# Ledger of designs, part 182: VH-VL binders against q9h9l3

Target 1, 176 residues: q9h9l3
Amino acid sequence: PRKMVAIDCEMVGTGPKGHVSSLARCSIVNYNGDVLYDEYILPPCHIVDYRTRWSGIRKQHMVNATPFKIARGQILKILTGKIVVGHAIHNDFKALQYFHPKSLTRDTSHIPPLNRKADCPENATMSLKHLTKKLLNRDIQVGKSGHSSVEDAQATMELYKLVEVEWEEHLARNPP
Key: E = the ipSAE of ESMFold2; O = the ipSAE of OpenDDE; V2 = 0.75 times the mean of E and O plus 0.25 times the DockQ between their complexes.

## First folded at step 10 (VH-VL)

Design n65 (framework fv_nivolumab; at its last look DockQ between E and O 0.66; V2 from the best seeds 0.59)
Fold by ESMFold2-Fast, scan of step 10:
Structure n65 (fold): chain C 176 residues (1-176), chain A 124 residues (1-124), chain B 107 residues (1-107)
Amino acid sequence: as target 1 above (176 residues)
Amino acid sequence: QVQLVESGGGVVQPGRSLRLDCKASGFTFSDYDMHWVRQAPGKGLEWVAVISYDGSNKYYADSVKGRFTISRDNSKNTLFLQMNSLRAEDTAVYYCAKEGYYMSSAFLRYFDYWGQGTLVTVSS
Amino acid sequence: EIVLTQSPATLSLSPGERATLSCRASQSVDDYLAWYQQKPGQAPRLLIYDADNRATGIPARFSGSGSGTDFTLTISSLEPEDFAVYYCQQYDNWPLTFGQGTKVEIK
């Protein structure tokens, strides 16, 4: 009954030596993989390290980026009351400075049946790249120009769909 | 200032148990996956185990699987390694190690900080 | 398991000389590769992460390069404190693995 969305964020380095991870892009897709939200986001702190190889963020993307406070409000409006799927999604929620109910959160990096289908150790935290290759026969996060949060959110939703019935039944029997 | 301080090493006989502790300070411990890495005397580095930020995921090197248990207490900023059924080949300096920065969909499992190490000697 | 092979096993050089250390992976690790320095009786120290990013506090004479399966650590002009063992490490896939080490020693 609840609507389901998938989220993926990109982070840049702020704070001393760029050690702090700050939100710089967020993509949200619906159950079918259609984009509901995709914006570059301006951190309130000075960017020390763009982490471009992983984030895909460059200085040019910050020129018309949505300020963090405004973007956060838009994103939370989309996420509230929905089942939210992500990969290592706790990092996305930390960057958003947001609490999402555990009962409505699905983390594809913490679903043992998904790892089992991929012939991976059940309790290891596997990368989105490796799970997507094993289970969907698709290469994501290719090249050195950074990752696409849209591509990552779409892949994450597709991975969750492979175990959705089984995992929802598990959660109904074992509420978090 | 980030610090990792190991304790609990010592000399034990084969088949016995030992627990190593690693006390963390200077960073938000609960935000990071943590690792144990060991080094046998005069040899290279060998990855041993990892625990996720919340303790829900754990993974081990094949050489220690079923004998070692990694755990953490985020309220005390402490990482643990329970070592059971110790063997002579487990003799090593054991380091706890912190992962670098985090991203959403990429895991960057390099170690920006290491403890001083604690020596475990398993002698028959 | 991804095997990392470092070469040479030992480099005998004098202060002021250039050191070039190789690390080769048995399969692609993209840019998920780090380099560490270890001195006797000490914990390893991070030098390079993500193949070519110099860690905080590491002198400019240290540089990393490469991608996929072939990686290089370069020390442009050896200082006395640089004589140590150097390890590469991959973090593309489980289990995490290290190379066997290259010892840089005084000639």
Scores: ipSAE 0.824, ipTM 0.925, lowest interface PAE 1.0, mean pLDDT 93
Fold by OpenDDE, look of step 11:
Structure n65 (fold): chain C 176 residues (1-176), chain A 124 residues (1-124), chain B 107 residues (1-107)
Amino acid sequence: as target 1 above (176 residues)
Amino acid sequence: QVQLVESGGGVVQPGRSLRLDCKASGFTFSDYDMHWVRQAPGKGLEWVAVISYDGSNKYYADSVKGRFTISRDNSKNTLFLQMNSLRAEDTAVYYCAKEGYYMSSAFLRYFDYWGQGTLVTVSS
Amino acid sequence: EIVLTQSPATLSLSPGERATLSCRASQSVDDYLAWYQQKPGQAPRLLIYDADNRATGIPARFSGSGSGTDFTLTISSLEPEDFAVYYCQQYDNWPLTFGQGTKVEIK
């Protein structure tokens, strides 16, 4: 059996008008919610928009941030060979400029049994915040100070655990 | 600059089919969920459908479920709405709309950019 | 579905006056509330998102406030180009829903 980790990334805006999403923080937790990785990351390009409302990233966080290339290497080392759980995880991988094998990826935003359990439409993508509240009775991403990628990664893992058995069986019958 | 251009609207009889196209430019089309929103003449706005960035997930308003199909071709930066079994109440200007900014685990389902709209008239 | 009720239906004001538009949700939508402006023959334009964030390019005279179930769009001093229909929209839950609109017309 493969080990599972959950990942959540925060992005800032770079490039023209800050429309390019660049990795600025990455958090990885294990199956139990223990933090394996949590670093601020310095994008290779100038930050135009910190997107603090959502990212929680501020200028002072970039002072000692890990350069992107170094951070990417560290993160990939952790993810390699693992089942990686995330919420809308394609964005995290995009920011990392890395694509994990689909067979080893679990996206909690695309798990119909999870939505069903939360009394949500099976074919609708639900926010992590909404699912966490419905299924875990926990409030995350509260306020306007930005997200906690650690908290979000932990919530993602906990949500997946609720449907792990059922979903893994489904995937076994229907490999991606 | 972001541009969305709808086409395919026209006059059609009830029960018939029509396909709308929306050509996108000025942004990475394949990174965003896309929506259709419609507005009956002299009425308010009604959300119609959403399709995920890669087309793998679709969701519809109850009013169109089973009749409309949303799809996309990312290689052509084009969003589609196949409308079958059209009814008089489907008469509306149909807008394609770009979903707002996306941040990792948060879906911001507001619409920061809209097309000019294309009019669909269902009349006998 | 979450029902958004806007008030008033019509707001008659003169240029330079302050406009206050209300949007009430049938249940809490946190701050997942957007405001749009629509002029005749045009597509809606995003004004405010996340209840109080002004969209890019939107004049400072537009502001949003509120959370939960009660939201307000304020135009501090109406310009001639501000006379239009305004819609609120929630994106807290499916299906996405709009208010019925408030028409701001010239007195």
Scores: ipSAE 0.470, ipTM 0.835, lowest interface PAE 1.3, mean pLDDT 94
Fold by ESMFold2, look of step 11:
Structure n65 (fold): chain C 176 residues (1-176), chain A 124 residues (1-124), chain B 107 residues (1-107)
Amino acid sequence: as target 1 above (176 residues)
Amino acid sequence: QVQLVESGGGVVQPGRSLRLDCKASGFTFSDYDMHWVRQAPGKGLEWVAVISYDGSNKYYADSVKGRFTISRDNSKNTLFLQMNSLRAEDTAVYYCAKEGYYMSSAFLRYFDYWGQGTLVTVSS
Amino acid sequence: EIVLTQSPATLSLSPGERATLSCRASQSVDDYLAWYQQKPGQAPRLLIYDADNRATGIPARFSGSGSGTDFTLTISSLEPEDFAVYYCQQYDNWPLTFGQGTKVEIK
């Protein structure tokens, strides 16, 4: 369909020595940046490393967090049939244990025209922080308290809008 | 356990070519961006190239652009570096390196595992 | 390109002493800073990532601190196996860059 959302997830460390990345927060915004979903999510296994510097997740957030299975169902209902925009979005889908159709997926970390606008090499995988600073003149992911997935999803949508016309035409000519 | 094993190094004259292989095991290779990093004898470390987890994106240090090609075969858990038009300054031990686990909101491009390295010597 | 400058170039110490190694970046790299140890004839080994997090299996005597442009690696009490070259690496922006190294040697 023609509707478009942006997604960003935060992950914590689970499994032996906290090396598995498990979903602990998911935020989804619409084209205008309005929040459609923003929940803390309780992974199905023990959290070994909250990774708080990056994830922003603390023990208190997990007290009433939505269990993963329930949250996944809610999230997939929102994503189904929509164009989904993200940054390095394959990691978000892996954390959701989900495969979104490539034809409906937009990854701002792999859009050459977006890099070109930022005066970055077209084939370098640039961080959301750097693209946002270069192209939107905004600082995101500020401070040491962790990232905001709402802020990051909103920035991702704004970045996509800068190249939306060109990139949608490119994809129409070059179906994935 | 995670292992990275490089091969293909040797002695060649300037202008010639070599291909390096890196065989990976002990982790899901196709989940990770992979890198080549080199170290000239008695010198520090220099990042050379990266290839995305699925092979769709490649990026190179300016010193090797146009001469080196990074590639991967995820079905064989193997990373490659094709080095053409070799120069004396390319003489180094070449390491393949694995990124730490990726967070979708941040790229954490430190190298948690390294291979043993393979020596490439370019001399006349 | 972000330049990392390590100091001192060489640190001569005895086992049991405290080592303090510095890494300064030419521009802010936030906390995107790792430290590696390299012994002669070996590959580098990750010690610290994200400026102050110890990698899996690294002894507690290794600690990292700092953010922005100024970073420190501390080895609280040197063991014989700690005499090596130490490198910092930034991963805030491309190209990824390393410091020139600090050699920690037996006095």
Scores: ipSAE 0.658, ipTM 0.877, lowest interface PAE 2.0, mean pLDDT 92
ESMFold2 (binder alone), look of step 11: mean pLDDT 93; pTM 0.945

Design n66 (framework fv_nivolumab)
Fold by ESMFold2-Fast, scan of step 10:
Parts: structure tokens; C-alpha cells; sequence
Structure n66 (fold): chain C 176 residues (1-176), chain A 124 residues (1-124), chain B 107 residues (1-107)
């Protein structure tokens, strides 16, 4: 295998007024877009706001969800030692309470050549939805029923593959 | 408990420079993209600039591009706007604004908290 | 650039009346639209985000609706403190843009 995976997480609101983002779903795909992991995850704190319009998470999904500590262990076993691709991936790592080495992290929201291919301003932070539409001619995150973290992880991997050779060469010459 | 406090405004002549500071407290500053929004006297709101959480991405409104520079110091919870080559049309109250909460796959660029604003007047 | 057009420019009403404010986008912004209230001498205050989500602490009399290009802010029964200027904002695409504002004033 390429030792490269893509990740996308969904978060719900916990804590005072639901303002804390807690992990509630995680999807991981391999280089070819095959699903390696996709589980609903039960936060240890009371869920105040499901954020369903964006997360796609409803109370029913929490009934048989994997407890956070167990899910975190499973996820970290998949990520450790691999190149991990994501979009605004620092948010995913924060929700996982996990530090992944910057040398093995690829964030498709911070790759100037990717924006250039999309005819977008270099160094502007573009949404996954916008880049996917421009470069893959695909609509994701449609409607008010929530996003699919599997769909988002797959799109993220495909976007990275468009600039992989160029960006890996850049990183080799300019280590993070 | 979230607070944003701007400073650095004042009266300057056309062609001069000013630097605006925005001190943040009550949230993890380094987790959020931050913006500047301005409002000319008696007019509406105009978005000015954004900087990503880590400072690596920056974007500007066409009206200020090439003259204004946004920056941040996460160790000091401070956002900056360096304004060069000021024009009369830059006269406005300048607000720093915090993005709403982030969903990992989507950026929600509404502003849940605003500073009190600092007035910049460009006149002779 | 996505242009947001708010109507009417001024809405003159009495306390207890219903206020309906319109915001129209020059192209689809999906649900990426927020509403703010601004009183003289004050910073804007977030009311509604993602078209219909009420921000924390905002009274139930405020509601948002719409998607795509046509959006509405409704105040079901005006309180004295609601007489202010209201702005819509889109965040679907760069640059971020605001409507020109609707002033809700006492008759």
C-alpha cells in the first residue's frame, strides 16, 4: 500500500451552549478510495447540539455508537506512521485529541498548486465543496440532511492525487 | 466571555500608514481564521481581509489588495492589519471578527463575535 | 463577486407588528447566509447563521428562512429594542459580501 490515507470527521456540539466540538463520526479511506474505517462515535460528554445540517448525525446514530476512547484507539492504529490527507485537517486531529507529525500531514486547504489548478487565488483557504466542484466536477455536501464523511474523505484523497507528485517534490525541497 | 479589542485607529493624512491591533481572549485564538470588516460613516459593512488559523493563508478584498497586510501572532492572541497608502475612501470603523465554529469538511465564515471597532479617519 | 440586495431599504413599523426583511443573492449561496443586527454606535450582533439557525441568546421572535438566492428574516412581534439596522452576509464564496442593510424604524 502507499501508506497514505485520507480522513474526515464529523463533530457535534458539547459543553456550555454546545460550543465545544466533539468527535461523533470518523471516516478513513485508502489511496484508492476504499473505506478502511467508518464509525459513529459517542462523545464522553452530553450532546447539546447535533449540528445535524452539517454533521448528518442524529440521536439514532448514537444508540450503537463506539465509545470515544475505543474509537480513538482504533483510529490512531490506522493513522500512525502513515501520510494522512485531510481538508483543514487540524480540526480533525483536535477532535481526536491527537498530534500527527507535520512531515506526514497533507492539508488540501493549504496547497497553493491545488488552488491554482482550480483557478482560485493561491493562498486563500478554499472549501472542500468548491475545490471538488471545480476540479472533479462533483457536488458534495448537498442539502440540509448533513454531510457524508466518507464522501468528503474520498473527495479529499482524489484532490490530493491531482497535485501529489508536484507537492511531494516541493516538500522534499522545503521540509516543514 | 469571548472578547475582541481593537486599537490603533486615529486621524491620518492620505498616503500615510496605520497598524491596527486586535487582542483576543476567551477562546483558543490559534484554532480560528480571523477577519477584518470595516464600515464607512453612515454606510454598510464591507469585508476587508482574512487570515487562516496558522497564518499561512491570507486573502483580501480587491479595494485593499496590495496596500493592506493582515498578520497574526498566536503566542500573543493578537491579530494585525497593516494599512499602507491610505486613501480618503478607507475612512471607516474597523472591526476584527471571529469565524463561527468549524465543521471539519466545511468553513462557516459567519462572524459570531466582533470587536467594538476602532475608527480610522483619512483626511487632510 | 456575489451581490446581496436587501429590501426594503427602510421599514417603518410599530411595536407589536411583524417585520419581514428580504435578502436576494445574485447567484446561489446555498444556505451560507447570516443575518446581523446593528444599533447606532455598536458592533454588529449575529442573529441567524446558515439561513435558519438562531444564534445563542437570540430571542425566538427572530427567524430566518430561504435557500439559494432568496432569503427572509422575520421578527414575529417587534419589541422596542428591535428597531435597528439589519444586514445579511453570504459566505458561500470569496470575497465575503454583505447586503446594504434594511433599517427598521418606529412609525
Amino acid sequence: as target 1 above (176 residues)
Amino acid sequence: QVQLVESGGGVVQPGRSLRLDCKASGFTFSDYDMHWVRQAPGKGLEWVAVISYDGSNKYYADSVKGRFTISRDNSKNTLFLQMNSLRAEDTAVYYCAKEGYYHSSAFLRYFDYWGQGTLVTVSS
Amino acid sequence: EIVLTQSPATLSLSPGERATLSCRASQSVDDYLAWYQQKPGQAPRLLIYDADNRATGIPARFSGSGSGTDFTLTISSLEPEDFAVYYCQQYDNWPLTFGQGTKVEIK
Scores: ipSAE 0.710, ipTM 0.891, lowest interface PAE 1.5, mean pLDDT 92

Design n67 (framework fv_nivolumab)
Fold by ESMFold2-Fast, scan of step 10:
Structure n67 (fold): chain C 176 residues (1-176), chain A 124 residues (1-124), chain B 107 residues (1-107)
Amino acid sequence: as target 1 above (176 residues)
Amino acid sequence: QVQLVESGGGVVQPGRSLRLDCKASGFTFSDYDMHWVRQAPGKGLEWVAVISYDGSNKYYADSVKGRFTISRDNSKNTLFLQMNSLRAEDTAVYYCAKEGYYISSAFLRYFDYWGQGTLVTVSS
Amino acid sequence: EIVLTQSPATLSLSPGERATLSCRASQSVDDYLAWYQQKPGQAPRLLIYDADNRATGIPARFSGSGSGTDFTLTISSLEPEDFAVYYCQQYDNWPLTFGQGTKVEIK
């Protein structure tokens, strides 16, 4: 039994025209959905676009935010050696400037059995919002004040648990 | 700086095949889901197909399922659309289009950049 | 599939006038709605995304509003280059769908 965690990150826009995604919040939950980490993170570059409607990040959250370099160290210490679950998780790893082994990565946006259980096309990339509604009968990412990375990480872990047994068996037979 | 250039369009007879290419530059191609959108002469826009950033997920409009195949080569920054069993109603300008950015476990599937389009005419 | 209905089909106005374009969805798309401008012989150009965010480089006279099922694109004072066809697009659910378009033409 390897330790398993779920992660969700919020990104803000930096760089020219705010088109670069920089880490501004990270939440990590354990197998049972308990919060292991949840911090606002200060990017090393000037924030051009807070992307508040989706990220929930505002200038006030940056005042006592953990500097990126320190937060990255804390987060990587939690992720290293664990099975890490996320939704479109490659985006989170890019924001962290981190490589996590594919053998220990689980992406709920790329698990055909999960889509099948939701009566969705198994080859389509479905949003976390739609999978959570169909399979857990729960509305997440509601309103215009931004998403909760804690809520997203918790939903992601619960979705993975629905297919964990069959997907782990599939991966054992078909290693990435 | 971001540029998408389609090629491969032309005139073909019904039942035949054609392949469209889309060469991308000015952004990290391997980070984005990519789409094909078409427009029949004098008509509106119709979404055709999508491929995920790594090529593992693909999805198609019902009108083209089983006939069209989307693929990509990230080492060459190129998106493809293989069109088989072409019909007169497939006559359209075909655009490749880049998705917006991913944020907070949400996919923002608006198209911030489009190619110039390539015309496919299916005529007897 | 989610159907988007644009109205009016054609809007005949003079430069300097305000244009108001409607897009209605058959079911809620939250704020997952974009607007595009298309001129003859050209590819579409993104104007608005996430219902009310103006794309980079788009003039301030363009604005989007609405949420759920009822959306509006407003051009506060038409410039000669604004006479074009405008499309809305939803990206809340598969398949992605576009409205049929509104043509803004010179009166």
Scores: ipSAE 0.785, ipTM 0.913, lowest interface PAE 1.2, mean pLDDT 92

Design n68 (framework fv_nivolumab; at its last look DockQ between E and O 0.75; V2 from the best seeds 0.60)
Fold by ESMFold2-Fast, scan of step 10:
Structure n68 (fold): chain C 176 residues (1-176), chain A 124 residues (1-124), chain B 107 residues (1-107)
Amino acid sequence: as target 1 above (176 residues)
Amino acid sequence: QVQLVESGGGVVQPGRSLRLDCKASGFTFSDYDMHWVRQAPGKGLEWVAVISYDGSNKYYADSVKGRFTISRDNSKNTLFLQMNSLRAEDTAVYYCAKEGYYTSSAFLRYFDYWGQGTLVTVSS
Amino acid sequence: EIVLTQSPATLSLSPGERATLSCRASQSVDDYLAWYQQKPGQAPRLLIYDADNRATGIPARFSGSGSGTDFTLTISSLEPEDFAVYYCQQYDNWPLTFGQGTKVEIK
C-alpha cells in the first residue's frame, strides 16, 4: 500500500501573449487534509498574464517565490512513489513538466462512480466546484479574488475518499 | 497557426448515417477537450458533444444522445462525429471547436478556434 | 439547462454609434460566459471570454462586463465590419448553451 497525497496547482500566463500556462503555486495535502507543501513558485519566463480571477496570484506573491527548478525538486520528492490525487491532474503534471505513473495517479474528474454519486452524467468532465457542492455541500472557489490551491487540494482528497474503496477495487481488477 | 478542417458533410436520407472528420493542426491536439457545435439554416448555435483530451470522457446534448458518437485519434490529430439514425432536424452546419484551457481547477469551455464548418442536409 | 436570453433581437445602428448588447442567464453562471461574432457564411469568432477578457487580436472597441446572470457586450464605436450576429455562451454547467443571437445591422 502506498501513501496518498492530493495536489493542486495554480498557473499564470507566460510566453507570447500569455498563452503558455506556467506553474505559479503548488499545494500538496496528505490523506487527512494536512498541508505538506504550499509555495508560490516563480516561473523562469516573464509573466504576462497573472490570471488572477482564477489563480489568485498577484505580483506581490512573486517577490519571495521559490524558483521553478527548486520548487519542482521539492514537489517531486513528495510525489515520488505515492498515489497522487488531483482534479484534471494531467494539467498539474504538465505545469510541473513531470510524468507520474498512471498506476499511481487518481483523477477525480475521470471517476464515473463519483459523478454518479453526484447525480451528474457519468462520462461528463465535471468541475471541482460542482462536485464539491453536490457531494460535500461546501462552496469552494468563492469570490473574485482567485482560487486557493490548498482549499482545492483538500476538497479533491475528500471527494476521492467518497469513492476510494470501490475505485481502488476497480483499478485492481482493471490495471491502467 | 491553429487550424481545424471539417469534412464528411453531404446530403443523406433520413435514417441513414454520416461520419464527420475534423483535422487539427498548429497545437498539441492531445492536450485539449474538443467539441462539436451545429447551426441549423437561419438558426442559432447548438452545442452537440464533447470528448476529453484522452478520449475517456464523452458527453452529448439530449437531442443527439444515443444516435451520435464522438471519438478522437490523437495519433492523427483527428476528431470524429459518427451520426446514426439521422433526422430532418439534424440538418445543420457542423463545426469542430477547440476548448479554451484548464487553469486553477477551472475548465474554461469557451471556443477559441472553430473549423470552417461542414454542411449536413438530411432530406428525402 | 441554463437558458441565455439575448436582447434586443435586432439592433439597427450607423457606423460610429455605440452598440450595447445584453445576455441574461436563467441562473448564475458566475464569470463563465463568452461572446462570439458571426458573419454570413463564416464560423463564429471568439470576442470575449471569462465575461470580460478580450480574445487575442480583438480590437479594443469590444468590451464585456457583468457577472452572475446579467452580461453586456459593448462596441464603443461601430466599424463597417462589426455588422454581424453576436452570440453569448455559458460554460458554468452542462449542457453548454448559447443565446439566440443579436443581429447588429446597418440602419
Scores: ipSAE 0.824, ipTM 0.925, lowest interface PAE 1.0, mean pLDDT 93
Fold by ESMFold2, look of step 11:
Structure n68 (fold): chain C 176 residues (1-176), chain A 124 residues (1-124), chain B 107 residues (1-107)
Amino acid sequence: as target 1 above (176 residues)
Amino acid sequence: QVQLVESGGGVVQPGRSLRLDCKASGFTFSDYDMHWVRQAPGKGLEWVAVISYDGSNKYYADSVKGRFTISRDNSKNTLFLQMNSLRAEDTAVYYCAKEGYYTSSAFLRYFDYWGQGTLVTVSS
Amino acid sequence: EIVLTQSPATLSLSPGERATLSCRASQSVDDYLAWYQQKPGQAPRLLIYDADNRATGIPARFSGSGSGTDFTLTISSLEPEDFAVYYCQQYDNWPLTFGQGTKVEIK
């Protein structure tokens, strides 16, 4: 069977008024939650808003950050051929300027059985924080210092495991 | 310059249907979840519905569930609200609303831009 | 669902005075709270997001504070254009909800 990884990214604001979301950190974990990749990434354009409350990114993190083009190459090499799990994962792929095959993509923000386990409406897009608290009894994204993409990627993998058997069988019968 | 322009409002009788549209410009429409919010005359704001960036997921306020359908056409930068089985309590100004900047860090569902609104009056 | 209760319902003040508007949530919304201003016949205007961040183009006399369940919008010195209705909105959980509004009017 295919190897499975979870990914989470943090973004900063670039472009006019900081409206553009640009990749500034990416973390990838394996099935067991071990970190395969965790790098701060320097966007190719000027950072207007670090968005630190959410991203956890500060100026010092950019000093030795890996340039985007290089980081993207490293990340895509890890993702190729694997099932990739994320939460609202389309935003992560957009920040990477990348399209992963839909048949190999798992988005914990859009898995009806997962919502059902959390006693949430199956069609509501629930936050990673709420699903993690309800299903794993675990507080993530605590405080106002920003999110940890390692913590978030690990939580995402744990959530997927709760529905993995059911959802993989569903997808085999209903290819995206 | 972000712009949201609603249209399709008017006076209709109870039990009838009406379709609202919202034309968007000045931002990448397909990057954002989009919302309808309404305000009855002289009353406060009520969230009505959301549709995901790609149209694949929809969620509704209990007051409209089963009667209203939100949809979008990303090739035309247009958001829609199909309103069936209209009732007097659906009388309101209907706004389309854009979320703030997108990110993978959190769902930031505050509304930085609103349309001017379109009035729907349900009356005999 | 998360109920937002605003107080007072009406705040009658003179230009130059300080306005303090309260929004209380029925459960924690962390700092996922926004404030809007609305004048008659106009769409709402975003003032504050993430509890205490001023939106682009909003004058410095507007400030937000609070976290969890208790939030405050402060207008340090009222100007004639500030007499309007103010709404808080939470975006921590579904459904998204607004407070019932606080009308700030001329005494």
Scores: ipSAE 0.668, ipTM 0.881, lowest interface PAE 1.9, mean pLDDT 92
Fold by OpenDDE, look of step 11:
Structure n68 (fold): chain C 176 residues (1-176), chain A 124 residues (1-124), chain B 107 residues (1-107)
Amino acid sequence: as target 1 above (176 residues)
Amino acid sequence: QVQLVESGGGVVQPGRSLRLDCKASGFTFSDYDMHWVRQAPGKGLEWVAVISYDGSNKYYADSVKGRFTISRDNSKNTLFLQMNSLRAEDTAVYYCAKEGYYTSSAFLRYFDYWGQGTLVTVSS
Amino acid sequence: EIVLTQSPATLSLSPGERATLSCRASQSVDDYLAWYQQKPGQAPRLLIYDADNRATGIPARFSGSGSGTDFTLTISSLEPEDFAVYYCQQYDNWPLTFGQGTKVEIK
């Protein structure tokens, strides 16, 4: 069996009107929720919108932030060969300009058994916050100060663990 | 600038089918979930359907489930709504709508951009 | 589904006056609440998202407040172009739902 890690990224707005999502923080945790990686990351382009309400990113976080190219290398080194768990994880991979093999990817936003367990429509995409509250009785992303990517990554891993056996069996029968 | 242009509306008899198109421009279409929202004449807004960025996930309002199919062609920046078994109560202006910008783990299901809509009239 | 109830149904005011529109949710939607403006023959336009964040290009006279189940859209001083129908919308849970609308008309 392969090792599992969970990833969550925060993005800021770059480019015209800040519509380009650029990686500004990345957190990776192991199966037990231990933090393997948590760094602020400096985008290669000027930040137009910190999107602090959601990202939690502020200007002072960028002062000693790790340059994107360096951070990307560090992150990819951690992810390579592992099963990577995330929520709406395509956004994280996009921000990283990296795409993990589908067979080694687990997106908790697209796991019908997880939604069913939470009494949600199986074919609807539910937020991490909602699933975490329903299934873990825990509040995340509270307030307006922005998300904690560590907290979100940990929650994502815990959610996946609830359906891991069932889902892995499903994937084995129905490989991507 | 973001633009959404609906087409395909018209007058159709009950039980018939109609397909709506929405051409998107001014943003990376394939990065966003897209929605259809409708408005009956003189009435309020009703959410109809959503399709994920890559088309792999779809969800519908109960009022259209089993009759409508949402789809997309990212290579053409186009959103579709196939409407089958149309009913009089489906008469409405149909809007395609873009979600607000995405985050890693949260879905901001508000609509920052709308098309001008296309009218669908179902009558005998 | 989460039901959003707007009040009043119609608000008759004069230019320059303050408009206060209410939106009440049948259950908590946290701050996942948006406001839209719609003029006759036009598509809705986003005004406020996340209960109190003004969308890009929206005049400062528009403001949103509230959390949980009770929300308010305020227009500090009505301009002639502000007379329209206003809708609230929750995006906390599926299905996405709108309020029935409040019409702001000229007194």
Scores: ipSAE 0.418, ipTM 0.817, lowest interface PAE 1.5, mean pLDDT 93
ESMFold2 (binder alone), look of step 11: mean pLDDT 92; pTM 0.946

